# VHH binders against F-box/kelch-repeat protein At2g24250, part 56

Target 1, 374 residues: F-box/kelch-repeat protein At2g24250, of Arabidopsis thaliana (Mouse-ear cress) (q9zuh0)
Amino acid sequence: MAMKKKISTSSIMPDWSQLPEELLHIISTHLEDHYFDAVHARSVCRSWRSTFPFPSSLLRQSYSLPAFPLESKDLCCTLEKVPLFLFRVLTPPDAADASSEYFLGGLGQDKSNDHVELPSPLQCSVKVNVPGTEPILMNMLDCQIIPLGHKYRLMIGCNPEEYSAAFLPLNEQGGGGEFVALLDCTDLFLVLRSTEMRWIRLEKPSTASCKELFTFRGRFYATFFNGDTFVIDPSSLEATPLTPHIDSNFLVPSGNEELFLVKTDFLRCRVSRLDEEAAEWVEVSDLGDRVLFLGGHLGNFYCSAKELPHGCGLTGDSILFTVGSRNVTYPYKYGVHTNKRKAEDNINCWRSSRENRVLFRNRYDPVLSFRVER
Below, E stands for the ipSAE of ESMFold2; O stands for the ipSAE of OpenDDE; V2 stands for 0.75 times the mean of E and O plus 0.25 times the DockQ between their complexes.

## First folded at step 24 (VHH; framework vhh_8fcz_2)

Design j5 (from l2 with D30S S106T; at its last read DockQ between E and O 0.68; V2 from the best seeds 0.59)
Fold by OpenDDE, fold request of step 25:
Formats: structure tokens, C-alpha cells, sequence
Structure j5 (fold): chain B 374 residues (1-374), chain A 124 residues (1-124)
């Protein structure tokens, strides 16, 4: 009875740091479309970092703009295009807790880590700065990363104050670098047109503070805290009020395809889509695979639930409010029944689902941090 | 067709009160912020007050703040302007109007076609 010595093939994890430069170069060429894999590769060792360039798609593009006319001082002005991402931390299969962790925010290169070699296995490829806490280091291999688009920020001065701005390229077909930038200031708007290359003061169409300024299909949209909503023509700089006028409104672009209006008293919501041809809002009871994020410091966003795995706690056809005094909320769903007498319960609206509890860790700049409990 | 019909104007002594009414038709009334504007003799249009579609928020020009109150009844499709402590400078033709456009350059508000308005005269 020959005891077959189970040769414990000690799976000697190959030292990947010893890969020949030629092989690294080949690998690098194949990762061009996988920008996060490239970032991960750069974290292995110095030789890998030298071979794998930092992906340009993850860089915050900065544009030098004309000096900002503030009271008697010409301040340097820089427009920054900030790519936004949703990070979902993957839960180990053996984890007893069915909760999922999420981070939503702008991504950029960490200049402080330019020469840091990360230990193997790679665990610290992403650094999350949550105010009031130590930075959270995450293993990118344990994260799902979903792109959400981008936001523009205007940085003014040496200690840059950040302002919300909307940027609209004009005449893309004619090769002309024409553009209009609209800046939200406290009491006024500022506009920069490529033809003039100077900041001009504009009057706000509302007396309230601007909640959000964004672009959709070649127009500016502005929402205000008093419920005022406007579409602004970029050429004439005329603002048309959008109806219906309600005290609390959120506008959410779904890429370039749909613009949604969410009317809410935070107990009930109605959702409408813009029919541009009819110039009317059409009420909808279905958002498809869309998850809307409303009220955050970064503005309103959507995520495709197709990118989210089943059982992660976030599902399509839902609205998540990231504003409020409480650090706990629930996704809003259409047709939710309340424990109130059936006869008085108007179910033809969006309400808190009371399912998949959301706990916010941080709601403030720079990162929205939350956990979803099943 | 959009129609706005103003009423309730008249002659009043300084310190007196008037209540203006506007009847709206031809559009979804509750969807629109409604405004009162006035045109003093020999002057241009001046914005006076506004009320949100739901009626939950009201706005006033500095010149009328604390003296005027704007109210709406969406069921009746009516907007009202209660004027108190009237002054001679309040003399004007008053119009109910919707804002159709804003110029960001000048801050000018453009209004839909105005009704006939109602004359308010404050005189001792």
C-alpha cells in the first residue's frame, strides 16, 4: 500500500516583480483600455510603474482660463474636469454580513504615492479621503468601479476656492474650439465665452441660491433651492423657466438620452421625463435600470443597475436621496404600499421602499460614503 | 388661449387697503409661478410680487415687503394681492402675469401678454 506522498505543491506565488521588461511592455499595450488595471499594475513595484503609464482618462484635465475679476485682484482661474466614479467594495463570499460598501466621488492621481511600492498582495491601490477620518486604503481588486461621468470645477486663486461650473463646447463639427462656460457665484453668474475670453457678470434668474448648474444636449440647466428651474440658451443667455413650478425639484440627466425631473417633499416623489419635441414633462412610473442619486455635493447622477450585481442592495428603477438630516435612508420605489388604510393610499407615486437600508458615513465633499444593508 | 383678468382696483386714501384679484384660464394654473407687476404713470413695468405654483413660497419687492400679501387658490385658478398701508407711489396699473423669459444680461423679466390690468390710485 504505497502511501502516495501528496506532494503539497506549495503554490510558490511567482514573484511578478521579476518579470522581464519586455513582457511588461507587452502587457502594458494590452491594458490601454483597462485604465484601472493599469493603475493596479503601477502599484506592483518600481519597474512596473515605469513601464505602465498612468492612464490619461483618469487624469483631471486642467485648463487655464483668463483671470477672474474679483474685487481689485486678478486671480488665476483653472477649469478642472473631474471624472466621477462609483466604487463598490466587493464582499468576500464568506462574509456573514450581506452589506455592501460604496464610495462616490471624483478620482485623481495621488501625488503622495508616486514612489510607494505596495505590499503584495496589492491592498492599497485606492486611497479614499473621508473628512475627519484616516484615509481608507482599498485594494482595487476588491472593488467594482463604475464611471458616472464628469463634473467641472473652477479653481480660483492660490488657495483655490472651488466653484461649480458648467462647460458647453460649441460647434464641435466645425473644428472650432468654441465654448461657453457658466460659473455659479453667490449672487450672480459669470460667463466666459471663447470669442471674448473674459469673464462677464450675469444676473441670476432666481433670488435663491443655485442648487445645480449642468449641461444637457447643448443647453444649460439651472436649479435653485426655492424650486426655480431654468433652461438657458448658451448663445443668447436667455433663461426660460421650466414648469411645473414646485418647491423642491431635482433635475437629473441620464447621459445624453433623457432628462428627468423629480418632484418631492421627501415623503412622496413624482418623476417626469422631458419630451423636448413637445416641450412637456411626461410623468413616468419606471426608470428602467437606472439608479438616481439626488442631492449630493457633487450634484445629481445616475448609475446603470446593469453594472451592479444582483443582491448588492442597489437595484434599478430606484431613487436614492443623499441629502437630509438623517444618516439613514431607503431607496425610493414606485408603487410602494404604506401601512395606511388601502383606500387612502395613493400608490401612484415614488416612496421609500423601506428595503435595503442605506447608512451614510459621509455626505460631504470630497466623497459620498455609504453602506447598503440587506 | 391664455387669459388673465385683473380686478379690484380703485381709488383709495393713503394708508388704505385694496385687494386685487386675477382670474386665470387657458393653462394649467398650478404649474406656474404667478406674478403681480405694476406700471406707474410714465414709468416702465415693475415687479411687485410672486407666488410659487403650490403657493408654498412667496416673494416681494423691497418696496412692498411687509405691506402686500400674495395668495393663490389653485382650485379656483385665482391669484390675489392684498395691499395694505398704501402709498401714493403705489399708484399704477396692476397686472397679473407669468414670466416667460429672463435675460441674464440685463436681469429683465419678460411676461406673457398682459391683461387689461386694474387701476390703483392712491390719493389724499
Amino acid sequence: as target 1 above (374 residues)
Amino acid sequence: QVQLVESGGGLVQPGGSLRLSCAASGFTFSDYKMNWVRQPPGKGLEWVSAISGSGGRTYYADSVEGRFTIIRDNDKKMVYLQMTSLKTEDTAVYYCARVTKYSLWTGTRYFDPEGQGTQVTVSS
Scores: ipSAE 0.736, ipTM 0.872, lowest interface PAE 0.4, mean pLDDT 87
Fold by ESMFold2, look of step 24:
Structure j5 (fold): chain B 374 residues (1-374), chain A 124 residues (1-124)
Amino acid sequence: as target 1 above (374 residues)
Amino acid sequence: QVQLVESGGGLVQPGGSLRLSCAASGFTFSDYKMNWVRQPPGKGLEWVSAISGSGGRTYYADSVEGRFTIIRDNDKKMVYLQMTSLKTEDTAVYYCARVTKYSLWTGTRYFDPEGQGTQVTVSS
């Protein structure tokens, strides 16, 4: 679930509209005269944008789409662009308990009528909503916040959780505005093209339920619980089967750079990356500084361990499965032995390591709460 | 280098039985869902049956359900079609194939048969 930010109405609150304007003027003044200064200003501006908590930058963007026709009533249909974050709760420098607590989820503006003024105008707080629990206020100064990008959510009527959607903006450079949205319904796909602005029914390429639906390098990817996987061209809407066809896999984009295939029975797994030029999957034994999170309430994603403090309990070159019934696990590592089995075991795979124990506290879509014990 | 070799066809009377075989090479066989398709005389390809990579799931066209059985042996890289209660309408060249594309507009599956096929003729 997305975290909500409460709106405060205080006469002493800073006017955020003035800060962006002043910063933009400073940047524009220096860009014309010096090429190196212009490059550095844009770099600082990008870094500032990723870490600067402007209220407008934290708001979910919502777009009205054509109503979804159902029976005698058209249901409201909106597309939300939900920023995703991994929140690490900072512990006091007590060092007695060397554990780290994490929340994975999105941010959103609190639109409820229950607005509570904060006691201090300097306090930065968000309202944390975890399904099945009471909302709490969390001070952002007590958290390290790691951006993970965004997730598109399609809201149709009162049960948006039953629908998976993927959103593909077209012409991202120079002249955007066109898009294609693909929606997974129970027995069919629906497509919405910005050039038509009408939901059109499509046939599913599989008889099984769709497991994942996402985008990578300008195309849609769909996986199904029976092992069917497809890449879908947004213009032709032709689906090409991807290999391998196996029942237990995950497709994991790492930005627009690489697409990973993780094959697993949850004791061992093998990871491959897509070599687009050779049209083949190449096994890998090294994820670099990546931490892959697979099967959580927010889908599959990665985090760069370079953004994490040393010794925080999450390390690079690891896989964390957040799906399944188990309440505790260890990160998966390549070439390690983590259980009692010793002889004749093939080490050319990923398996549960003896590193840092992970205890899941909650697994609710769209939020995941867990603790890493060092 | 991908190769699919069909065999086991022949002439049979209505009500008879045949077992078709397909030997696969040049690819990781267990990674692919395998299909049987057929081409009746003077007609285009039509889909007959499919089997998952593990062999745990099978699928059949309505016209052959209950009469045909698809089987695979991943160790030998073979797929089979056990045909019983054959009808004159089953006369066709049979191919094993992999799906190359699926149209989301129409639900049409596209196949690229790799082998020469095997002729099945059902007549009195």
Scores: ipSAE 0.485, ipTM 0.759, lowest interface PAE 1.2, mean pLDDT 70
ESMFold2 (binder alone), look of step 24: mean pLDDT 81; pTM 0.815
OpenDDE, look of step 24: ipSAE 0.734; ipTM 0.905
ESMFold2, fold request of step 25: ipSAE 0.460, 0.363, 0.378; ipTM 0.746, 0.655, 0.668
ESMFold2 (binder alone), fold request of step 25: mean pLDDT 81, 81, 80; pTM 0.821, 0.810, 0.809
OpenDDE, fold request of step 25: ipSAE 0.702, 0.660; ipTM 0.883, 0.868
ESMFold2, last read: ipSAE 0.000, 0.415, 0.000; ipTM 0.190, 0.707, 0.244
ESMFold2 (binder alone), last read: mean pLDDT 80, 80, 81; pTM 0.805, 0.803, 0.819
OpenDDE, last read: ipSAE 0.679, 0.702, 0.659; ipTM 0.870, 0.886, 0.854

Design j6 (from l2 with D30E; at its last look DockQ between E and O 0.02; V2 from the best seeds 0.00; counts 0 for: pae E 14.6 > 2, placed apart)
Fold by ESMFold2, look of step 24:
Structure j6 (fold): chain B 374 residues (1-374), chain A 124 residues (1-124)
Amino acid sequence: as target 1 above (374 residues)
Amino acid sequence: QVQLVESGGGLVQPGGSLRLSCAASGFTFEDYKMNWVRQPPGKGLEWVSAISGSGGRTYYADSVEGRFTIIRDNDKKMVYLQMTSLKTEDTAVYYCARVTKYSLWSGTRYFDPEGQGTQVTVSS
């Protein structure tokens, strides 16, 4: 007689596969918002898999849009909703290294043609593909996993790298309903409103190449390599110069609550927030519970340090720069070692820390592949 | 797999001239704008110049306007940067880059140099 499945490595522990369906249903209702716990529960046995639905938040969804209006190409146009995660790789307790290793990226379904037969129960694994390295297959149980929400991506034709896009959801729950998208094409911007499902041509407000597109408080922001920055209203499509003027390295929206300006020479950082009523950039001495991610292929964004595990090496007031070509992150701690109030110089400098390494998602999507049976 | 190989750097006196080359492979070269970016010692990447896929439009940073000329040859899959009137502040590692377009979280683009770059040093 062969043993099919076990819940634990110890025979002292209960056999969870024997739980009645009524109790499994109760457990399943309490796991709905804990996505990876639900995935782990589905791996216990066939009864649990049948009872626990696969979390829809872990699926990459795509939707068809009107054909892209370029003369020489037959372009498919789709909207993808891509879940984002920060994975911390757990180090054994007896390891000499104190370093933490992280992967940051969008999660996708594994679409490889390698049909490795999976053991029973189903292994929960993540495939990590970092350029210049061998792909890594990791067990999800060996990771601490921090959800970073979703990003929306417009896939234009077969090569998404040709077009940069900004996506503005028009309801409080994100892109489930109406939206506006702004695309950077070589010679112009294109705008799509979901209520019209028709592409609108828009002249660029600058002759330089567009550097970044993002959204903040219901409007688009476009930065250009010559230093120009414009705010674009999604309804009127009027572009106005950002006031006050900037000449810095990074703009970082923190949701719709703050817009940060980061000036840096990569040894020092000075961070300011936009005060729209006063039309001023106001220098801040701390970032609160925020961790900023700057300069990578994911763009500029933040996460709350309250959601990070204690002692993981990332804390509030952290800035991570992903500007190197070797997937190396340069962390900074903002506001350390000062007893002064506001000063004329940027006093808030960190020492570099090499104990905190965040491996950045490369320019190819997805870096992470999620392998479980649905 | 995308490959960009920079060459043509060297040591040059102020006021001198230099021509950088970038050989491209592994992608449809004609469909992409091409850029030169540079990294001065101890600083981050700084955009220098761009050229449209057809080569019909060129763009320059204010600091190099009138001194640098970007050229592309779509038949040879090459992009060049002709530099004249070089200054000490032009000292940097120069990279050829294509614009990478992403739709994640506001659609931000970033330059990710893929070659080793070529060192330009302007000194006496």
Scores: ipSAE 0.000, ipTM 0.275, lowest interface PAE 14.6, mean pLDDT 66
Fold by OpenDDE, look of step 24:
Structure j6 (fold): chain B 374 residues (1-374), chain A 124 residues (1-124)
Amino acid sequence: as target 1 above (374 residues)
Amino acid sequence: QVQLVESGGGLVQPGGSLRLSCAASGFTFEDYKMNWVRQPPGKGLEWVSAISGSGGRTYYADSVEGRFTIIRDNDKKMVYLQMTSLKTEDTAVYYCARVTKYSLWSGTRYFDPEGQGTQVTVSS
């Protein structure tokens, strides 16, 4: 009975740093349209970093706008289109406590670092830009990048202050398309129309501070901290209140497909989608493969669960609500039965899961950071 | 059909008190922020007070802050305005209303529907 020695093929990960330069160049030419792969390639080693250019498409796009009238000074004004990403820090498979850490932010290149040798592991890092904080160097070798869309920011002045803005292109077809930009200032809105190319003062429809300003299907949406929500016509600049009027609501656009309203009392949520034809909110019990991220300083976002790694702790048809001030996260699933709750509770709602696997970390305040436990 | 019916107005002396009532029907009452507005003689409409759908938040014009109190009963579909320390300048027709539109250009609020209103007269 010959004991077949199980040759444990220790899957020795090949040392990719030893690839010939000629081959790297060939690979580089094939990654021109694969931006995330290029970022990962740059994170392998110094030689790879030198061979693979940083994808410009992942950087902030900037547009010069007319000067902003502020306190009798004309300040330079730049509109930035900021792509947003969820970064997952991968834990080694051998790590006993398989938790995943997530960071919300944007990608950037530190030009100053192109010539500076950084110590390990930072030598293979990319610059992660999070609004309101210093850039973070993150090692992309062990990082997964998940696109979340983009936001617009207005940079004003030489020491640029960032302002929340919404940008709406009106005519995409003609290469030099008409657009409307709406800027949130402390006490007022400012609007810039491409046809006028001047900032005009507008009144806010609420006395509260604006929570979020975004666009959906050719309209502006504005939410306020007092629960006020408005849809704003970009042409007439008329704001229509959205109902229901509640203190704790969140609007989440899912691309150009659906707009969701999430009502929460922290224990449970109700989710509705906007039926534009009927002009009503329709309650939903399913988000499909979508994961909604609520309560962050960057606004509300969604991602596809397909983009998340298997076993990361976040699955489709989920809501993650973050309360930064309390350093608490609330994951919600539909129809979750909690043994402790009286039978009388309407099970037809989104409820916090029994096991909260999400730990909010405020390591980079105000950056949204969380860990998901397996 | 949306209906708003105001009541409770009358003649009162300066320093007096009145309680206005508004009965709402024809819509999901709790979903809407409700407002009181008034029209003084020879003047346009002015906003007086508002209350959130849940009743948790209240808002007042500077001219009535500390004197007026807005409350609502969602079960009865009622909104109320308790007015105290009434002044001659409070003389107006009072309406309860929903905001239907806001002009960002002018800051003008549009209200719907406009009921018959209730007359409040403050006179010595």
Scores: ipSAE 0.676, ipTM 0.872, lowest interface PAE 0.4, mean pLDDT 80
ESMFold2 (binder alone), look of step 24: mean pLDDT 80; pTM 0.803

Design j7 (from i3 with S106T; at its last look DockQ between E and O 0.52; V2 from the best seeds 0.00; counts 0 for: pae E 2.3 > 2)
Fold by ESMFold2, look of step 24:
Order: structure tokens, then sequence, then C-alpha cells
Structure j7 (fold): chain B 374 residues (1-374), chain A 124 residues (1-124)
């Protein structure tokens, strides 16, 4: 009697769930700086999930705060720290399409029925609801995920509020746990100090509405739609004017290392960095590996091009304006030659490169979504 | 080096008029809101008027509203204070100044007068 047994080598896949824990431990030590790979490894099986730690830098944090003074109900008030990410959709190596797709977001699931959330890297598959399009199902394993920092969101009960917030921890070396929170409300600022846990009304230093509110190197920064800009000391709450302008301008922190000022009429722009010792702005022609994203509904931020593959359409030393009414734009670069004779006399500025065409699919809440053509 | 030079003061009768000038140099004048402040005899500095960097918005203390007009010329780097219906209470040394700090607690503005000022004396 002859036994008929058929084995197909191409149909047999290794069962990674059966790896010994000693080998899993070795693998886990190589993932400690690759946070999203750790999340993906945890989804393989229960054994892998038990071995690989959940990366703490991807967790939302909340701070309980006193009842909000502008709300008539005694609802729970919290300040939520929400991580922000740039998602790049991976293309197959042999794809004929030269374009790359990007999504900017990172706010997690919102349990209220009134709000649409951006994709979260903690979810394996997410339906993305871009207004005016059919929802798409996006698998996070098909994306490169680049952390961009965080934003603070005020929650009253379970509902997010549209008040801008900045949060400043006061003791990075000593671990004291003290903080100052600053909120932009319609006609005033509100401040909360952890030592008092009481909302205090403050005067605004400008008659215009506040445009941007953030922290850099232990101080608050505020910009206003009339061009006023200020640095605010968290202890004295004195505001010092920074070159107030009528033209469009943007302040962009680059970690704790640099603060950039971008002045523009959207034909040309000039970039300066803050020299804190000289108390002056120094013009620059070089942003290094930085790509600046300016003016979108999610604010101003930067991305390091070191984390992006060559040819993906986004390159360092460039500026992408995400504000405006046009759905097509180009990154700005320094020293771009133009075909206009008069424009050649003014090459010492940043202007449209007219390369790597950017098409916005959505520039408005809830998600910044665009395609870059190489 | 930053310099603000005030001029145009003098002796004038009550009800009279006077125009003060301030010449600015050493900084990007168009970027700054400019102010007139005054120091009456034996008193501290008192804010009088302000004008935005573009010149599009003007602001006045209650005591001078309707009598004083602030004007700027960004091409000439000048700010002016046109004073009319002068009173003896307007007697002071007048300075032009930039705001250096705001207190968010109180709304207080801190001024840094950088010139010697110009004396206005209103008497009969």
Amino acid sequence: as target 1 above (374 residues)
Amino acid sequence: QVQLVESGGGLVQPGGSLRLSCAASGFKFDDYKMNWVRQPPGKGLEWVSAISGSGGRTYYADSVEGRFTIIRDNDKKMVYLQMTSLKTEDTAVYYCARVTKYSLWTGTRYFDPEGQGTQVTVSS
C-alpha cells in the first residue's frame, strides 16, 4: 500500500508564535527605539504580547483640573495630551505610481457621536472619514509612522472643546510635578498653576484673537491674527513683544533647540532663528534636514527628513504651507531660480520650488491629507 | 543703537495747540507699536496714546480723548502727537516709547523711554 502525501513548501509558513521566550527577549531588545514595530510585534500572538512592552510614548495622558469657570455645569475638566503623527502610506517596491500619500493626525478614538477622529497608530485597521469622500479602511501596518510631538486638548465631560491650550511642566530635572497651563478663551486667557489649582482670568496683550499658543524652552508663545507676537514668562506672566508684524508670519519650535520665525507674503518668505543671548532674530538660508509644515488646522510643526526615504517627495531644507484656498502647492526652498528676469535679482529668499507637486485631499478638520508627486 | 528724539515742546496758553515729533532710529520702526507717555511735575510716567505698527489703529487715554491725535510716518521713521485744547494739567515732559512688557495679571504696560523727552508747559 502506497501512501499519498503531498507537501507544498510554498504553502507552509513559519509559526512565529512558537519561538522560545529567550529568542523573543533578544528580539525585544532590538525594538526598544522602534515604538510602532513593538506595537505590531505585540499583535502576533499572546506569547509575543506578554514579552514585548507597550511603548509608553504612544499613550494618551490626562490631567484632572478644577471645574471650568466658563461652564455652568460642574462637569469633570481634564487636559488631554494627545500625540501627533505623520503617516506615509507605503508603496510596493515595483509600483509605477511615483506619488506618495500622507495623513497628519494622531488623535485617538473619541467616544462622542459628534466628532470624527484622525487615524491612531494604536489601531491595526482604521476607517478614515475624510469629509466629502467615501470612508477608507487603512491598515496601520501599511504605513510609515513618524511621531511629531503632541497637542493639548481641553475636555469638559467627554466632549472636546475648541479652546487652545498650552501646558508647561516646571521641573524637568527635579521631577517636582508642578505645572502651569494657559488657555486661550474668546476675550481672555485663563491660567492654572498646579500650586493653586484655581483658574485665574488674565488680560490678553492684543485686541485680536489668538492664533497660536505653544511652549518653547520653558516659556509660552502666543501669536495673534493682527500680527502681534509675544513670549510669556510662566512665573511673572509678563508678556514681551517679539517683532509684531502685520504680514503673515509663523513661529515654529524645532524641539528645544531652535525657534524659527517665517515671514511671508506667499510669493516669497524669509526665515529667521531666535538668538536668545542677543535678543534678536537672525536670518537663515538653511533648515538642515527639517521640513516645516505651516498654517494648517493642526498648527505648525516640523519633520526630520532623516526618517523619510529618498524619492518620497518630501525633502529636508524645505517649507510646505498647508494653509490657503488652493488645493495644489509646492514646497518652498531657498535660492530657487525663476524664469522672471526681475525675480532673479531677489534669489536670496525662500520661494516655490515648483518640484514635488503637492495635492491636498483635505486641509480642514479632522485630518490633513495630501499626495506628493515626485 | 536705538534712539528716540523728541521735539516740538514749548510754552503755550490754555486752549492752545502744539505738535510733538519723535524721530526714531536703530530699530525696525515699522515693526513696533509706538506710544506717547508723559511725566507731570513730581509724578511718575503716565500713558497718553498709542499707534499700531501699520498706523491703522490708534488708542488714547481718557484724559486726552478727543483733544490729541497720534500719527506715524513709517517712511520717515517719525511719530507725532497733535495736541489741541491744551489744559494746565497737560504740563509734563513728553516721551515717545515702545512697550517692553505687558503684565497679563493687571494689563499694565511697561515703557522704556529712550530719549530726553520734550517739555510741554501750559500756563497763562
Scores: ipSAE 0.346, ipTM 0.606, lowest interface PAE 2.3, mean pLDDT 74
Fold by OpenDDE, look of step 24:
Structure j7 (fold): chain B 374 residues (1-374), chain A 124 residues (1-124)
Amino acid sequence: as target 1 above (374 residues)
Amino acid sequence: QVQLVESGGGLVQPGGSLRLSCAASGFKFDDYKMNWVRQPPGKGLEWVSAISGSGGRTYYADSVEGRFTIIRDNDKKMVYLQMTSLKTEDTAVYYCARVTKYSLWTGTRYFDPEGQGTQVTVSS
């Protein structure tokens, strides 16, 4: 009876920090087009960080604009294109609690860190920027980075205040393309046309505060906290109210392909897509591989479920609605039967899942964070 | 075809009350924010009040705030304007309307006044 020695292949993770410098340089040259891999590489150790440059493509792109007309002083104005990401903190496979934590924000380079020795593991961290919050250092060694798109912000002044803005290129064909920028101020909109290169004051179409300003298929869209929604023609600057007019509407652009309208009463959601040809909203029962993120301070986002790790708890055809003020998160799936509710509930809607695997965490208030339990 | 039919206007003394009604047809009524606008003699259109599609939110011009109440019945496709403490300045033709366009340049709201309006006259 030959005792088969169970070679416990203790998968000893190799100490990658011991790779020769020459090899690191070779690897670095091959990661130039793999931005996220470069970020992970920089997170291995100090030596790797020094060898692998921070990808510039992941940083905010800045454009100088004409000075902002303030009552007292013309302040410098910079348009920033801010890439947004979902950060997943990976739980070790051996961890008993198979939950994943997620953070929404942007990537940044801490220039101050070039001279400050940070203790481990922060020494190998990446600066995460969340609009309106202090930057946080996050160790990317055990993180997955998921792109969520980008937003535009206007930085005004030396101690820059951030303003929500939408940027719309009008003519793609010519190297010096015409553009229109729309800025959300407290009481007014400001518009900048490339042909004029001057900020002009505009009236807001609603008395409420603007919730979100974005672009879709060559038009501006503005949502307001009172439920007002408008499509704005970039040339005429005429706003047309979008219907239906309801108190709780969320618009979610999926690139240039689909614009979704989500109506929610917290218990259930109805989702429609815009049919531009018919000029009507068409109700939908599926989102394909899309996951919609609603209600965050950063606005509404979508991602592909394919970009999410297997078993993370988030799948396609899902809506995650976060109410930050209440510290509550609502996951929605289509056709989910809630045993408890009377047969009369229209089964043909998006409903909160019985198994709420999503826990809202405010660990970095006001940074949006949540945990998904397996 | 969109139809808006206003009624309930009349002659009233200062301090009096009137209730205006608007019957809507030809569109999905509950999807639209409904408005009351008025045109005083020799003046342009003035926005008076609005109510959200669900009826959950109401809006009033400063000149009528606290005196006027806008209500809607989505089942009947009706919108109402209860007017109290009427003033001579409230004299106008009143219209029920949807906002069709907003000019960001001028702040002007464009309305689809499909109705004939109803005359409100406040006089001693």
Scores: ipSAE 0.686, ipTM 0.878, lowest interface PAE 0.4, mean pLDDT 80
ESMFold2 (binder alone), look of step 24: mean pLDDT 81; pTM 0.813

